VH-VL binders against FYVE, RhoGEF and PH domain-containing protein 5 (Fgd5). Designs and how they scored, part 9

Target 1, 194 residues: FYVE, RhoGEF and PH domain-containing protein 5 (Fgd5), of Mus musculus (Mouse) (q80uz0r647to840)
Amino acid sequence: RALVIAQELLSSEKAYVQMLQHLSLDFHGAVLRALENVEQEGREPLAQEELRQGLRELPAICDLHQGILESLEQRLGDCGEGQPQVADIFLAREQEFEHHAAHILQFDRYLGLLAESCLLSPRLATTVREFEQSSQGGGQSMKHRMLRVVQRLFQYQVLLTDYLNNLCPDSAEYDNTQSALTLISKVTDRANES

## First folded at step 1 (VH-VL)

Design t4 (framework fv_traxivitug)
Fold by ESMFold2-Fast, scan of step 1:
Structure t4 (fold): chain C 194 residues (1-194), chain A 120 residues (1-120), chain B 107 residues (1-107)
Amino acid sequence: as target 1 above (194 residues)
Amino acid sequence: QVQLVESGGTLVQPGGSLRLSCAASGFTFSSYWMTWVRQAPGKGLEWVANIKQDGSEKYYVDSVRGRFTISRDNAKNSLFLQMNSLRPEDTAVYFCAKVRWGYSYGFDYWGQGTLVTVSS
Amino acid sequence: QSVLTQPPSVSVAPGKTARITCGGDNIGSKSVHWYQQKPGQAPILVVYDDSDRPSGIPERFSGSNSGNTATLTISRVEAGDEADYYCQVWDSSSDHVFGGGTKVTVL
């Protein structure tokens, strides 16, 4: 039963990584280039710089989750019908989660800054629209994609809690999963501190 | 509070010209895109034209392109629509509207409208 | 050139739920905005960006948008909700596009 939940964690991570790859590897560069060409008149330079810095964080966040995905694939492939061991995948990445937590939870604000910049730049607005309408963009709005970044930490808590409740309390994996939940809860709480 | 007040609507002959004005107050006019939306009697809403904050970019619905010119005067918080070569099908109430700040291109504030009638 | 399709009318009893649809190719990839217009008055924005409400709009108004259909939902309908409702999107080919409007009648 724990294995089924661990497989749900893997499948949802695959979908999440694909979304992040579109944002960080396909779309991110085009948006940054468009921002650099925004006309001087009618804009707030500080808001533009904050948005640029936030968008540059996307490749690093993608790298974090790509690593998690690859580790989950290996661990679940190796365990067969045995007990899965996935909690230490998160524990090994404590520093990376802490580093990106603030930026992950600021993506709601980055949506507002992006929308503001689109009103000042038809080039940027066109870039965002064309990406959203493309098959590569999956037909989902930028708003929906950015909200998924924020929601992933909360989804981890739900999945890991369900996973924990289906583990033998005497196992090392039970103890490690409690530690992983504590980590994810702490980074989520830290990011929510404004 | 935010207010948009249109003026200039009147009866004009086909082929004639008319200039509409919109006076804005209660927000930083120079920071927002502005738009004109029209509504023919008993019909639905139709977007006409919009203009960037600094006036550098202007867009029009196909049916008025080349005949209508949108402009703004940020020092006076005023939006204008110059209408040339008017046709009976241009008969409508013309609304001035503020484009919402953000990714949304929705219109968060509207004026009460000014009626333009194109008839002999 | 794009077209947004709304039903011409919807009838609903007081206290019940009204649903107004807005159909368009791949409309789920766009941000949909909804306006309420009463006779002789200017439209007012009731829902923006698919599901967000402006300050002062009651929580009875909600929106959703996926695939080829966006929906404005008015729960616990009141007589004062009787009006014409318009959906609106923006795209690079058509700029701003309004639906044909739906007349909501509260019987």
Scores: ipSAE 0.000, ipTM 0.438, lowest interface PAE 18.1, mean pLDDT 80

Design t5 (from t1 with heavy chain G99S R100K G103F S104G G105Y S106Y Y107G F108M Y110V; framework fv_traxivitug)
Fold by ESMFold2-Fast, scan of step 1:
Structure t5 (fold): chain C 194 residues (1-194), chain A 121 residues (1-121), chain B 107 residues (1-107)
Amino acid sequence: as target 1 above (194 residues)
Amino acid sequence: QVQLVESGGTLVQPGGSLRLSCAASGFTFSSYWMTWVRQAPGKGLEWVANIKQDGSEKYYVDSVRGRFTISRDNAKNSLFLQMNSLRPEDTAVYFCARSKYYFGYYGMDVWGQGTLVTVSS
Amino acid sequence: QSVLTQPPSVSVAPGKTARITCGGDNIGSKSVHWYQQKPGQAPILVVYDDSDRPSGIPERFSGSNSGNTATLTISRVEAGDEADYYCQVWDSSSDHVFGGGTKVTVL
């Protein structure tokens, strides 16, 4: 059963990475250009500048999760129907999780800044709405996609807990999974406390 | 680690057709835009075509539009360039490259070694 | 579409600084990427997003971009830096645009 849960972690990571790339492309192709037009008019509000600065972290977050996805694909491809070993993928990226955790958790705040910016710019609001309805938007709101960034950390916690419960307690993978859960839980606990 | 390997380059007669292949390994191919770039002997780099992650969008330089077709097979981690109605000016080394996202702008962070296409009688 | 202009050649002595320019209308509003190509080899990315470096690229490589000119700067030049250098932007038509290339000769 542990393998089934590890495969769910892989398939959900693949969907998440695809969403992150679409989110990044959408912001560049629409939102960031609309924000640039406001700046060129000399009327850029503080909320829009903070949003722009927050979005600069998105490529690094994408890199982190692409690395996780690639490692998961290799590990699960190599093990076949044998025992999966995936916990060290997260442990190897402890520094990256800690470096980007604050920004990942702030995507809910960036959503609020985007909403505020849309109220201040009818052009931006129209651009966001039109892009959500495009083939690139897939009919999904920018709000839903931005919230997925925060939710992924909580999904890791759920999946890794289920994974742990299906591992032999005296295995190395069990110990590594507990360590990975501790890492992810510390990050997600910050969201509950903030 | 990450690698791109082109194949298919050969000598072909003007008006002929040729299909180039690019095999990707070491990364999640389906997550990247892919690009073909060419370089004529002794000349600079020229973008030829790019294709979106899922194959839904394709773009071409004007000089090859209607003659070249870019495609991909994500299940096989492969990129293709179908070249029809070849002209002597299409003679070049063709590079396969991965387009990586850098906060709003795409650049090519991984390149293959290229495959030489010669169009001559 | 956009045209990027580079000088055809730049000569520099070992240990000195080489500067390669990339001219384009309003290029400062775009992100510029730089590639190094040695004879018989594929290009490699040396600077991305105007001024950042990929892993493995020496600190001697840096970049800037403002107004109508982007610049690749190679400090403390070594013989191994002799190569052709290309600038590149992703424009609003979803096209990659390359400069004509600059041959850097280390004397």
Scores: ipSAE 0.000, ipTM 0.484, lowest interface PAE 14.8, mean pLDDT 81

Design t6 (framework fv_traxivitug)
Fold by ESMFold2-Fast, scan of step 1:
Structure t6 (fold): chain C 194 residues (1-194), chain A 117 residues (1-117), chain B 107 residues (1-107)
Amino acid sequence: as target 1 above (194 residues)
Amino acid sequence: QVQLVESGGTLVQPGGSLRLSCAASGFTFSNYWMTWVRQAPGKGLEWVANIKQDGSEKYYVDSVRGRFTISRDNAKNSLFLQMNSLRPEDTAVYFCARQYTRGFDYWGQGTLVTVSS
Amino acid sequence: QSVLTQPPSVSVAPGKTARITCGGDNIGSKSVHWYQQKPGQAPILVVYYDSDRPSGIPERFSGSNSGNTATLTISRVEAGDEADYYCQVWDSSTHYVFGGGTKVTVL
C-alpha cells in the first residue's frame, strides 16, 4: 500500500532529522572550533580547511530535511486513509537539492578528512569521542552519523520506487513520483562527474 | 536574464482593497516558490507571504493573515497579492521576489502602496 | 516581534574591513542570508547560506555564522559599498525573519 510506504518515509525522515540536528548543533560548533585552534604552517596540507568548509553546509542540509519532515507530517496527518500526495514535497525543493548535492555526496570524503584530522589533533579526537559518548549521540559513532547524510539520498530512491510501484498508473501522484525519482537520481549521479 | 516587475501600487483609503501584480521573465516561473516582501517608509524589510510552485501551499505573516491572499498564474508568469481591509500600517513598498531555498535571490524594484485618507 | 538584532549603523574607512553582526538565539544552527539595499533600489542577495556568494558578487563579501552571532564581512571597502545591509533566517514558527538593518557609511 502506498500509504504504508509514505508512513515509512515519514518515520525514517523523523529519525534522520533528529540525527542531523545533533550533527549540526553539536558537531558543527564544537568540531569547527577545535579545528580553528590547531596551529598551521603556511605550507601545511589544507585538509582541515576543506573539512571545515564542508561541515558548514550542515545547517542548510538540516533546514532542507526539517522542511521535508514538516511537509510529510502535514500531508500524512491530513490524508487519513486517503491516497497520499508526497512526491511534490521533493519537487518543491529541487533548487535546495541541486544546491546541496555536491556537499551531501562529499560527506563520505569528509569522514576520511575527519579521521585524518583526528590523527593530527589530539584535541579534535577528544572532542569527537566526547560527542559520540554523549546522550545526544546515543553512543553511535560519528562515522555512522556522517554516512547517514549520503545514505539518505539512496534511501529516497528505494522508498520512492516502492511508493511508485504501489500507485495508480493514471494518477497525478504517479507522474509526480516519477519526476521526483528523476530529480533524486540526477542529484545522486553528480557523484559520477569530475 | 531574470526580471521581476511589480505594478498596482497606489493611494487607497483605510478599509479599502487593492490587487498587486508581478510580471516575471527570464526563468521558468513555474519551478520557483515566489514571495512578497514589504518595506514601510524609513523602515526595514518584512516578509509578507509566499506561494509554492503549483499554488497548493501559501503562508502569511500573522498581521496580514485573513486579509491578504497570494496567488499565481503560471501560464502568464504572474504573481498576485490581493489586499483587503487595508490599514495605515500596511503603507509600504511591496517587492516581488523569487525564492531560492530559504532566501530570495532576485527582487523587483517594488511598488508603493499608501493607505491614508 | 523582532528576533534578529543588527547594529543600526557601521562606519568604515575606504580600503578597511567592515563587519556587520546579526544576533539571534542559536543562530549558528540556522542558515543566514545577507542582502544589500541602496537608496531607491531593490535589495540584492550578497551572501547566502552563511558564506556562499551568488555569481557576480565580489570576493570581498564573506560571511560566517556560529553560536548566537552571524557576521557579514566586507574587506577592502569601496565607496560603492555604502548601503543598508539585512540578515535573514527561516524559522518553522515565524517563517522568514529579517534583521532590522545596518546602515554602512564609508567615510
Scores: ipSAE 0.000, ipTM 0.448, lowest interface PAE 15.6, mean pLDDT 81

Design t7 (framework fv_traxivitug)
Fold by ESMFold2-Fast, scan of step 1:
Structure t7 (fold): chain C 194 residues (1-194), chain A 120 residues (1-120), chain B 107 residues (1-107)
Amino acid sequence: as target 1 above (194 residues)
Amino acid sequence: QVQLVESGGTLVQPGGSLRLSCAASGFTFSNYWMTWVRQAPGKGLEWVANIKQDGSEKYYVDSVRGRFTISRDNAKNSLFLQMNSLRPEDTAVYFCAKLGRFYSYYFDYWGQGTLVTVSS
Amino acid sequence: QSVLTQPPSVSVAPGKTARITCGGDNIGSKSVHWYQQKPGQAPILVVYYDSDRPSGIPERFSGSNSGNTATLTISRVEAGDEADYYCQVWDSSTHYVFGGGTKVTVL
């Protein structure tokens, strides 16, 4: 049923946001602090500046999904056992998804820059290693964490398709869900073409 | 039901120190990031500092870094701001604010504020 | 680099629509939150994540965000809507950034 699939969207979004929050606010902040300290000990390599630019996108990505999570919680709470209306949540964030997709296409480059920066900065290498070995990191590599961003877009496509198939074809929500799927498919295709 | 009550604001001389407190009730305090936001007389809002749920991460606006320290006591549902080396430009109403759920980037509840005046 | 520009004041007649803008480079790629502050009172969240409303905020309050401008729209304005309104975004360099505020006067 449509409501059950919408509830799965909510549950999986909560888990995804928790991972992004660890990256955005815990790891990102720690990496920026480590890079600031390196400046005081010598001139900053260009690779570290490019990496810093890439990492600055993480808070925006986290903010996008935090917004989706909160909107899903509100919409599903308000509808009770009635027809959910969730497609507009994605459509309202079209600009952020387009920006997100362009950035994701650079993730292989940013992972390479991270590896290079770790060779140049023992402090940064220690920060990355400690993050990966932390309980919150679960021992997963940074490559695995970054790939979850692309995988989430694919998961949206699957979940929204199942949602669409359980809606009345004559409803406004059906039309809006098709538009949301078009947006997510476009973003997913661009990210996977890299 | 959510309530935030600030206290500690007073007149202090330049170079002095002051500690502000915020008493929280009506929500599970330990589950949320907490923030201090200030407003100089007749001016707009300026974020000052925020602190993670467990106190492990703290962030500050550049102008107060090294002078202010944010802290919390989850057992007492209290947030603090220790202000050292105070300057006239630190004169403002200081608001205690709660971030939304988890690590969200907006402030859903605010206290009434406490006035700090730094003057001779 | 996150500077948010708001007009210092907006005047609106009762029952008409007030629009408060928040300008920023590529602000449409960020989430914008809006606060209402009445004299001597704490700010209150009125719109978050561009267009969502907290429980208890009238549907007369709405938001949008595209390109370089976010907008808070207050339809069917009432005398009680007279206040200062602030937009706010998150940025990894500056963290929480507020606009300068807009004083809405209902005449």
Scores: ipSAE 0.000, ipTM 0.471, lowest interface PAE 13.5, mean pLDDT 81

Design t8 (framework fv_traxivitug)
Fold by ESMFold2-Fast, scan of step 1:
Structure t8 (fold): chain C 194 residues (1-194), chain A 121 residues (1-121), chain B 107 residues (1-107)
Amino acid sequence: as target 1 above (194 residues)
Amino acid sequence: QVQLVESGGTLVQPGGSLRLSCAASGFTFSNYWMTWVRQAPGKGLEWVANIKQDGSEKYYVDSVRGRFTISRDNAKNSLFLQMNSLRPEDTAVYFCARESLFYDDYAMDVWGQGTLVTVSS
Amino acid sequence: QSVLTQPPSVSVAPGKTARITCGGDNIGSKSVHWYQQKPGQAPILVVYYDSDRPSGIPERFSGSNSGNTATLTISRVEAGDEADYYCQVWDSSTHYVFGGGTKVTVL
């Protein structure tokens, strides 16, 4: 049963990384270029500068999750029907999670900033609409894609909790999974304070 | 363990109203977008409506917009579909389904067994 | 409106491979999900995001998606695979779009 949940973790990470790659490689670059072309006369809205800085974090966040995906693929590919060992994948990335926490949980805020910026810039609004309608955007709502960035840490909590509940309490993996859950909770709580 | 159970399907006269319910168990209902999908006798699947985790966003297929209302009660782990001004072409088995949080592009990973709505005189 | 075209039926002998196509304009740019529905039962998700499988679905189920055609492939077909199969995509204008369904008969 634990292997079934570990496979769900892998499958969801694969889908998440593919979404992040589209945001990182295509969307944020196009948005950054649109924002750079704003006239310098007067004050540039703070919303645009904060959005610009937040979007520049996407490649690093993508790299973090790509690494997690690759580790999950290796571990579960070699496991067969045996006991999976996935908790240390998260524990090994403690510093990366701590580094990105301030940005990951602000993507819901970045959604609001993007919407506000689109009201102020017809150019940006056109860029967002065209990306959503393009093959690169896959026809998916930008709102749903950006919400997934915020929700991924909470999704880890749900999946790892279900995973834990299906492990032998005497196993090393049980202890490691409790540690991983503690890490994710700590990172989530700290980011909510900023 | 994870389960969705629909109820409320019955025979209704054209122009009538009916409320369908879906009871969720075995998962954190408030974390998921929820969907209604219908299937007319001998026909394929047709999406009807979906609703965001907190109920703040609702979407409908054109043929039911203005007649159907999707809603949810997260405290009771329940999803609802209020159907008004029913037409014979609304006759179908109505399925409750969970949109996966984790699969890209809104796959439906858990389905109920469905409840039959027949609209006839 | 159905923008996804599936053959109405496919017949396959036990142990052979069944292929179910889903045709759509530029479908290769979308994520395709596949559902299996047996008579009197709810659909179950068998392939998502073009080629991935949910836990519990046998490895003999696989998918591909490129250009104007997505394909569900069922290898080493068993009698228990007899069912209707539906493809599904998301579109920002129409939301969920299902194919017309393909009845797979195992002879």
Scores: ipSAE 0.000, ipTM 0.449, lowest interface PAE 17.1, mean pLDDT 80

Design t9 (framework fv_traxivitug)
Fold by ESMFold2-Fast, scan of step 1:
Structure t9 (fold): chain C 194 residues (1-194), chain A 120 residues (1-120), chain B 107 residues (1-107)
Amino acid sequence: as target 1 above (194 residues)
Amino acid sequence: QVQLVESGGTLVQPGGSLRLSCAASGFTFSNYWMTWVRQAPGKGLEWVANIKQDGSEKYYVDSVRGRFTISRDNAKNSLFLQMNSLRPEDTAVYFCARDRYGFYYYMDVWGQGTLVTVSS
Amino acid sequence: QSVLTQPPSVSVAPGKTARITCGGDNIGSKSVHWYQQKPGQAPILVVYYDSDRPSGIPERFSGSNSGNTATLTISRVEAGDEADYYCQVWDSSTHYVFGGGTKVTVL
């Protein structure tokens, strides 16, 4: 029922937040240092600045999802076997989601710039390869992990739609879930236009 | 509200040992990396040690490695710093601080600090 | 190992702008965070990730970071801004690296 889907939302949020932390930890410091080495060889400075801007956004995105995770843990812990109330967790973060939509639109460009930089820097390529082979990555490529930022918004859309279909249409939670879906769909649609 | 409260600071002789504690409240302690930062009288901030959410990773500044041990008890919302073979240069106010999970980037919440004096 | 250089002191008149620099080799490629510490108190975070502010920090606090210098700018300075200010970066080898601190005195 609705509670089961809300618990799936919580479980998947825990896994997603863990992935974001590993991505942020790996890219901050080590990757930025490797990009400095590429720049020292007289390569294009604008590519380095764009990658740095993309990497800078990861901590803010992680902060958003850590907040969502904490709110989900609190709400689902408090409701017991009752009807869950989770839609307003997303609505309370409308400004943050809208802000990040602009950056998500550039994600394909950031992935392309990272791939290009790996061809120019054996050190950066080694750092990316080591992250990909970590147990935390589950054997998935760096590209797949970075695309999870866009994919999580799509997962929210699927999970919230399933959640909505298991709610009483007369409930406040039903109305709030429709509003949350509208917000997530708006962000997802902008991200998919590239 | 979100709070961190340190305790255990006192006067100890060189070569002595001391254990500092930090009590966390108002947030899910197990979701955060935690760190110890110290400040010698009239000096700046110096990172000492940090610990991962589950205690699986621990890092130390070179000057305390092998002498200090950071640990945590998530069931009790507590962070600890075991200090052995203390030196006069370890004299400082020791702050407990909260990091975002897995980041190592910045500290958003700090305790009041506890003063450790190492003197004969 | 990274070293961050801050001026030891900055003097500013009320209502004027204070600028506190944090120098480091290629610091523009790193994210810089800034803390304010008043006498006898714990540090508080005033700017993170170069230019972002935590809730409760007034808009007159701003930051920038490019090349070899990051800057904390305090516009329309108030007496209550008198404090020590520290910059901080994260480095995979040394973890948290703090600048030496800058004492801001409001005349």
Scores: ipSAE 0.005, ipTM 0.499, lowest interface PAE 12.7, mean pLDDT 81

## First folded at step 4 (VH-VL)

Design ba11 (from b5 with light chain G93N S95R L97Y; framework fv_bexmarilimab)
Fold by ESMFold2-Fast, scan of step 4:
Structure ba11 (fold): chain C 194 residues (1-194), chain A 120 residues (1-120), chain B 108 residues (1-108)
Amino acid sequence: as target 1 above (194 residues)
Amino acid sequence: QVTLKESGPTLVKPTQTLTLTCSFSGFSLSTSGVGIGWIRQPPGKALEWLAHIYWDDDKRYNPALKSRLTISKDTSKNQVVLTMTNMDPVDTATYYCAHSKYWGYGFDYWGQGTLVTVSS
Amino acid sequence: EIVLTQSPGTLSLSPGERATLSCTASQSVSSSYLHWYQQKPGKAPKLLIYAASSLQSGVPSRFSGSGSGTDYTLTISSLQPEDFATYYCQQYNSRPYTFGQGTKLEIK
């Protein structure tokens, strides 16, 4: 059962990374280019300046999760049908998770800034609309897609808890999973504290 | 592995048009967010950005040189072409093409550069 | 156009020492669009730091960047022989995307 849960972690991470690639490569690039055009047209860019700094976090978060995905693929491929060892993948990235804790929460604020910026720039509003209507967007608002960044932390907590409950309590993996859960819970609590 | 390589003439006469090709592998210009820029460096001087093209065919030019520059891509051939008209000895430089993963975050992979000398 | 001024023009230090390189912009630049490159003679530049403080993959941890607004700094905590090169800052905040004139780091 533990293996089944570890495989679910891998499958959901692959889907999550595809979403982050869309945000990082498609949306991030297009939005920043639209913001540059607004500035060069001589318009007032107050909300745009704050939003520009916030969008910096998307590529770094994408890189973090691509690394997790690659590690999960290699680790689960190596164990075959045996007992998985995945908790240390998260522990090895403790500093990155802690760094991103506050920044991930800021995405709620950045969505507000983006909405305000769209009121001032028809070009930006068109870019956001096109992103929302893309095949990868599937009729979901950008707010719902960005919320997935925060929601992934909650999914880790749920999956790792289920994983822990299906491990031998005297195993090293059990201890490592408890440590990973403590890390994820700390990061998740920051997201809930607004 | 991501690789880029510049090709074109190494010697150009004044008033002629320079055409440089950037051939790349390890990524696709059909990938959203990806772009290719052209940067030059005269001997012993600083780097100067010339032009940039993105996956969606959006093109950006250095305003000081815009009237002389044309950038285009052939996604199926993995190539980007830069054309610069009315070459002058002051345009003598090493010309680089470089990859950007997404707009604004720097040039993470560079070609080796090609030295173009403008002389009679 | 935004002009980037690097100082000093030449910095002479010994291996093991700390290097501090400055880049000053003629007008405010978002830290998200300030990048640092290393260039060795006869070779293409290499991206070291992007978005003022983010270390590029494969770059040693002795390199770090900081700054905001008009003032940016590249620091090398303990110089290795291979670090003696020319360093350029670049802004991608507005067109044209300009580079500084470079700081040459040379062995004392």
Scores: ipSAE 0.018, ipTM 0.594, lowest interface PAE 7.6, mean pLDDT 83

Design ba15 (from b5 with heavy chain K101R, light chain S54R L97Y; framework fv_bexmarilimab)
Fold by ESMFold2-Fast, scan of step 4:
Structure ba15 (fold): chain C 194 residues (1-194), chain A 120 residues (1-120), chain B 108 residues (1-108)
Amino acid sequence: as target 1 above (194 residues)
Amino acid sequence: QVTLKESGPTLVKPTQTLTLTCSFSGFSLSTSGVGIGWIRQPPGKALEWLAHIYWDDDKRYNPALKSRLTISKDTSKNQVVLTMTNMDPVDTATYYCAHSRYWGYGFDYWGQGTLVTVSS
Amino acid sequence: EIVLTQSPGTLSLSPGERATLSCTASQSVSSSYLHWYQQKPGKAPKLLIYAASRLQSGVPSRFSGSGSGTDYTLTISSLQPEDFATYYCQQYGSSPYTFGQGTKLEIK
């Protein structure tokens, strides 16, 4: 019940972190390298600097979720068949969630800047295409992959709500889970605002 | 499974050109994101990055040494070659080649290194 | 060019003690591109921690990394005899890719 849902939270977090690692480490690195080449060729850097600034948020989001994954692995490993304690993992990262929500709002703008930069650099266009076609890219567009960041916030709400409904109402975990849901709901709303 | 090995002369005279070859197995330099870097370490000193080549033939050089360095690859032979012109005794160092995948993963596999002494 | 400064230059400790090694960047570096290497005398460096906090496969759990921006730390919770080596931080986010000058961890 509650433990099964917590284990689903862990397994889905692991899959999500693997996707974020490919997106933030592999793709971000390749794009930054291609942009540096365009800059060294004497092409105008203004729009590309905005893209570089925006893409720097991807590694930070990956770092947040890597931390959540590690905490979930430790908590669920330690509890065995007992009642899990996972809500405070989210509450401890409230400020990071709030910070990233504001930047997630700009992902569509960054995708537009990426498309513009691809028109200026055939090398960058090739890098983006090759990443999207790679086995780890799964043939999906960058827009679809970045939308998964927003989708994860909605999935947290679903999983934490199901988790809450399987907890003793008098427990500290029940209260903490309500607080975590409030945080995730607030962050999700902010990430979904124009 | 992944292995890299440096080869080349162990002794070079001042003003000569050094040519080093990195031979590797267990991966392809045609794979997206894969690259090979060259790093050197003078005896008792820190690591210094020299040059890098990526799967798409993108090349990067340390600006301090750029005029002296050329990096190239032969994908069919699984080799990367570094040349460094106008060698000086200060260039005496152990030279390493190392595998990378983009810059997010660091240098995860290294060759054993080859000591190059620059002396008359 | 991003300059990485490691401190202390030499750290003398006994087995069982905790080691804390610092790496400071001259300008902000994404944690995703900050890596730590271990080098034993006569051997090539070995990647220990990538992306500031992620353990490379096969690396013991006593090693951990943390930090962001300009300040990064490598911690060894309980030193083993095989841990006495030189440790280097490296930034891989911007060319030229730079290494710190190293911290030598030596047995007391």
Scores: ipSAE 0.006, ipTM 0.519, lowest interface PAE 11.1, mean pLDDT 82

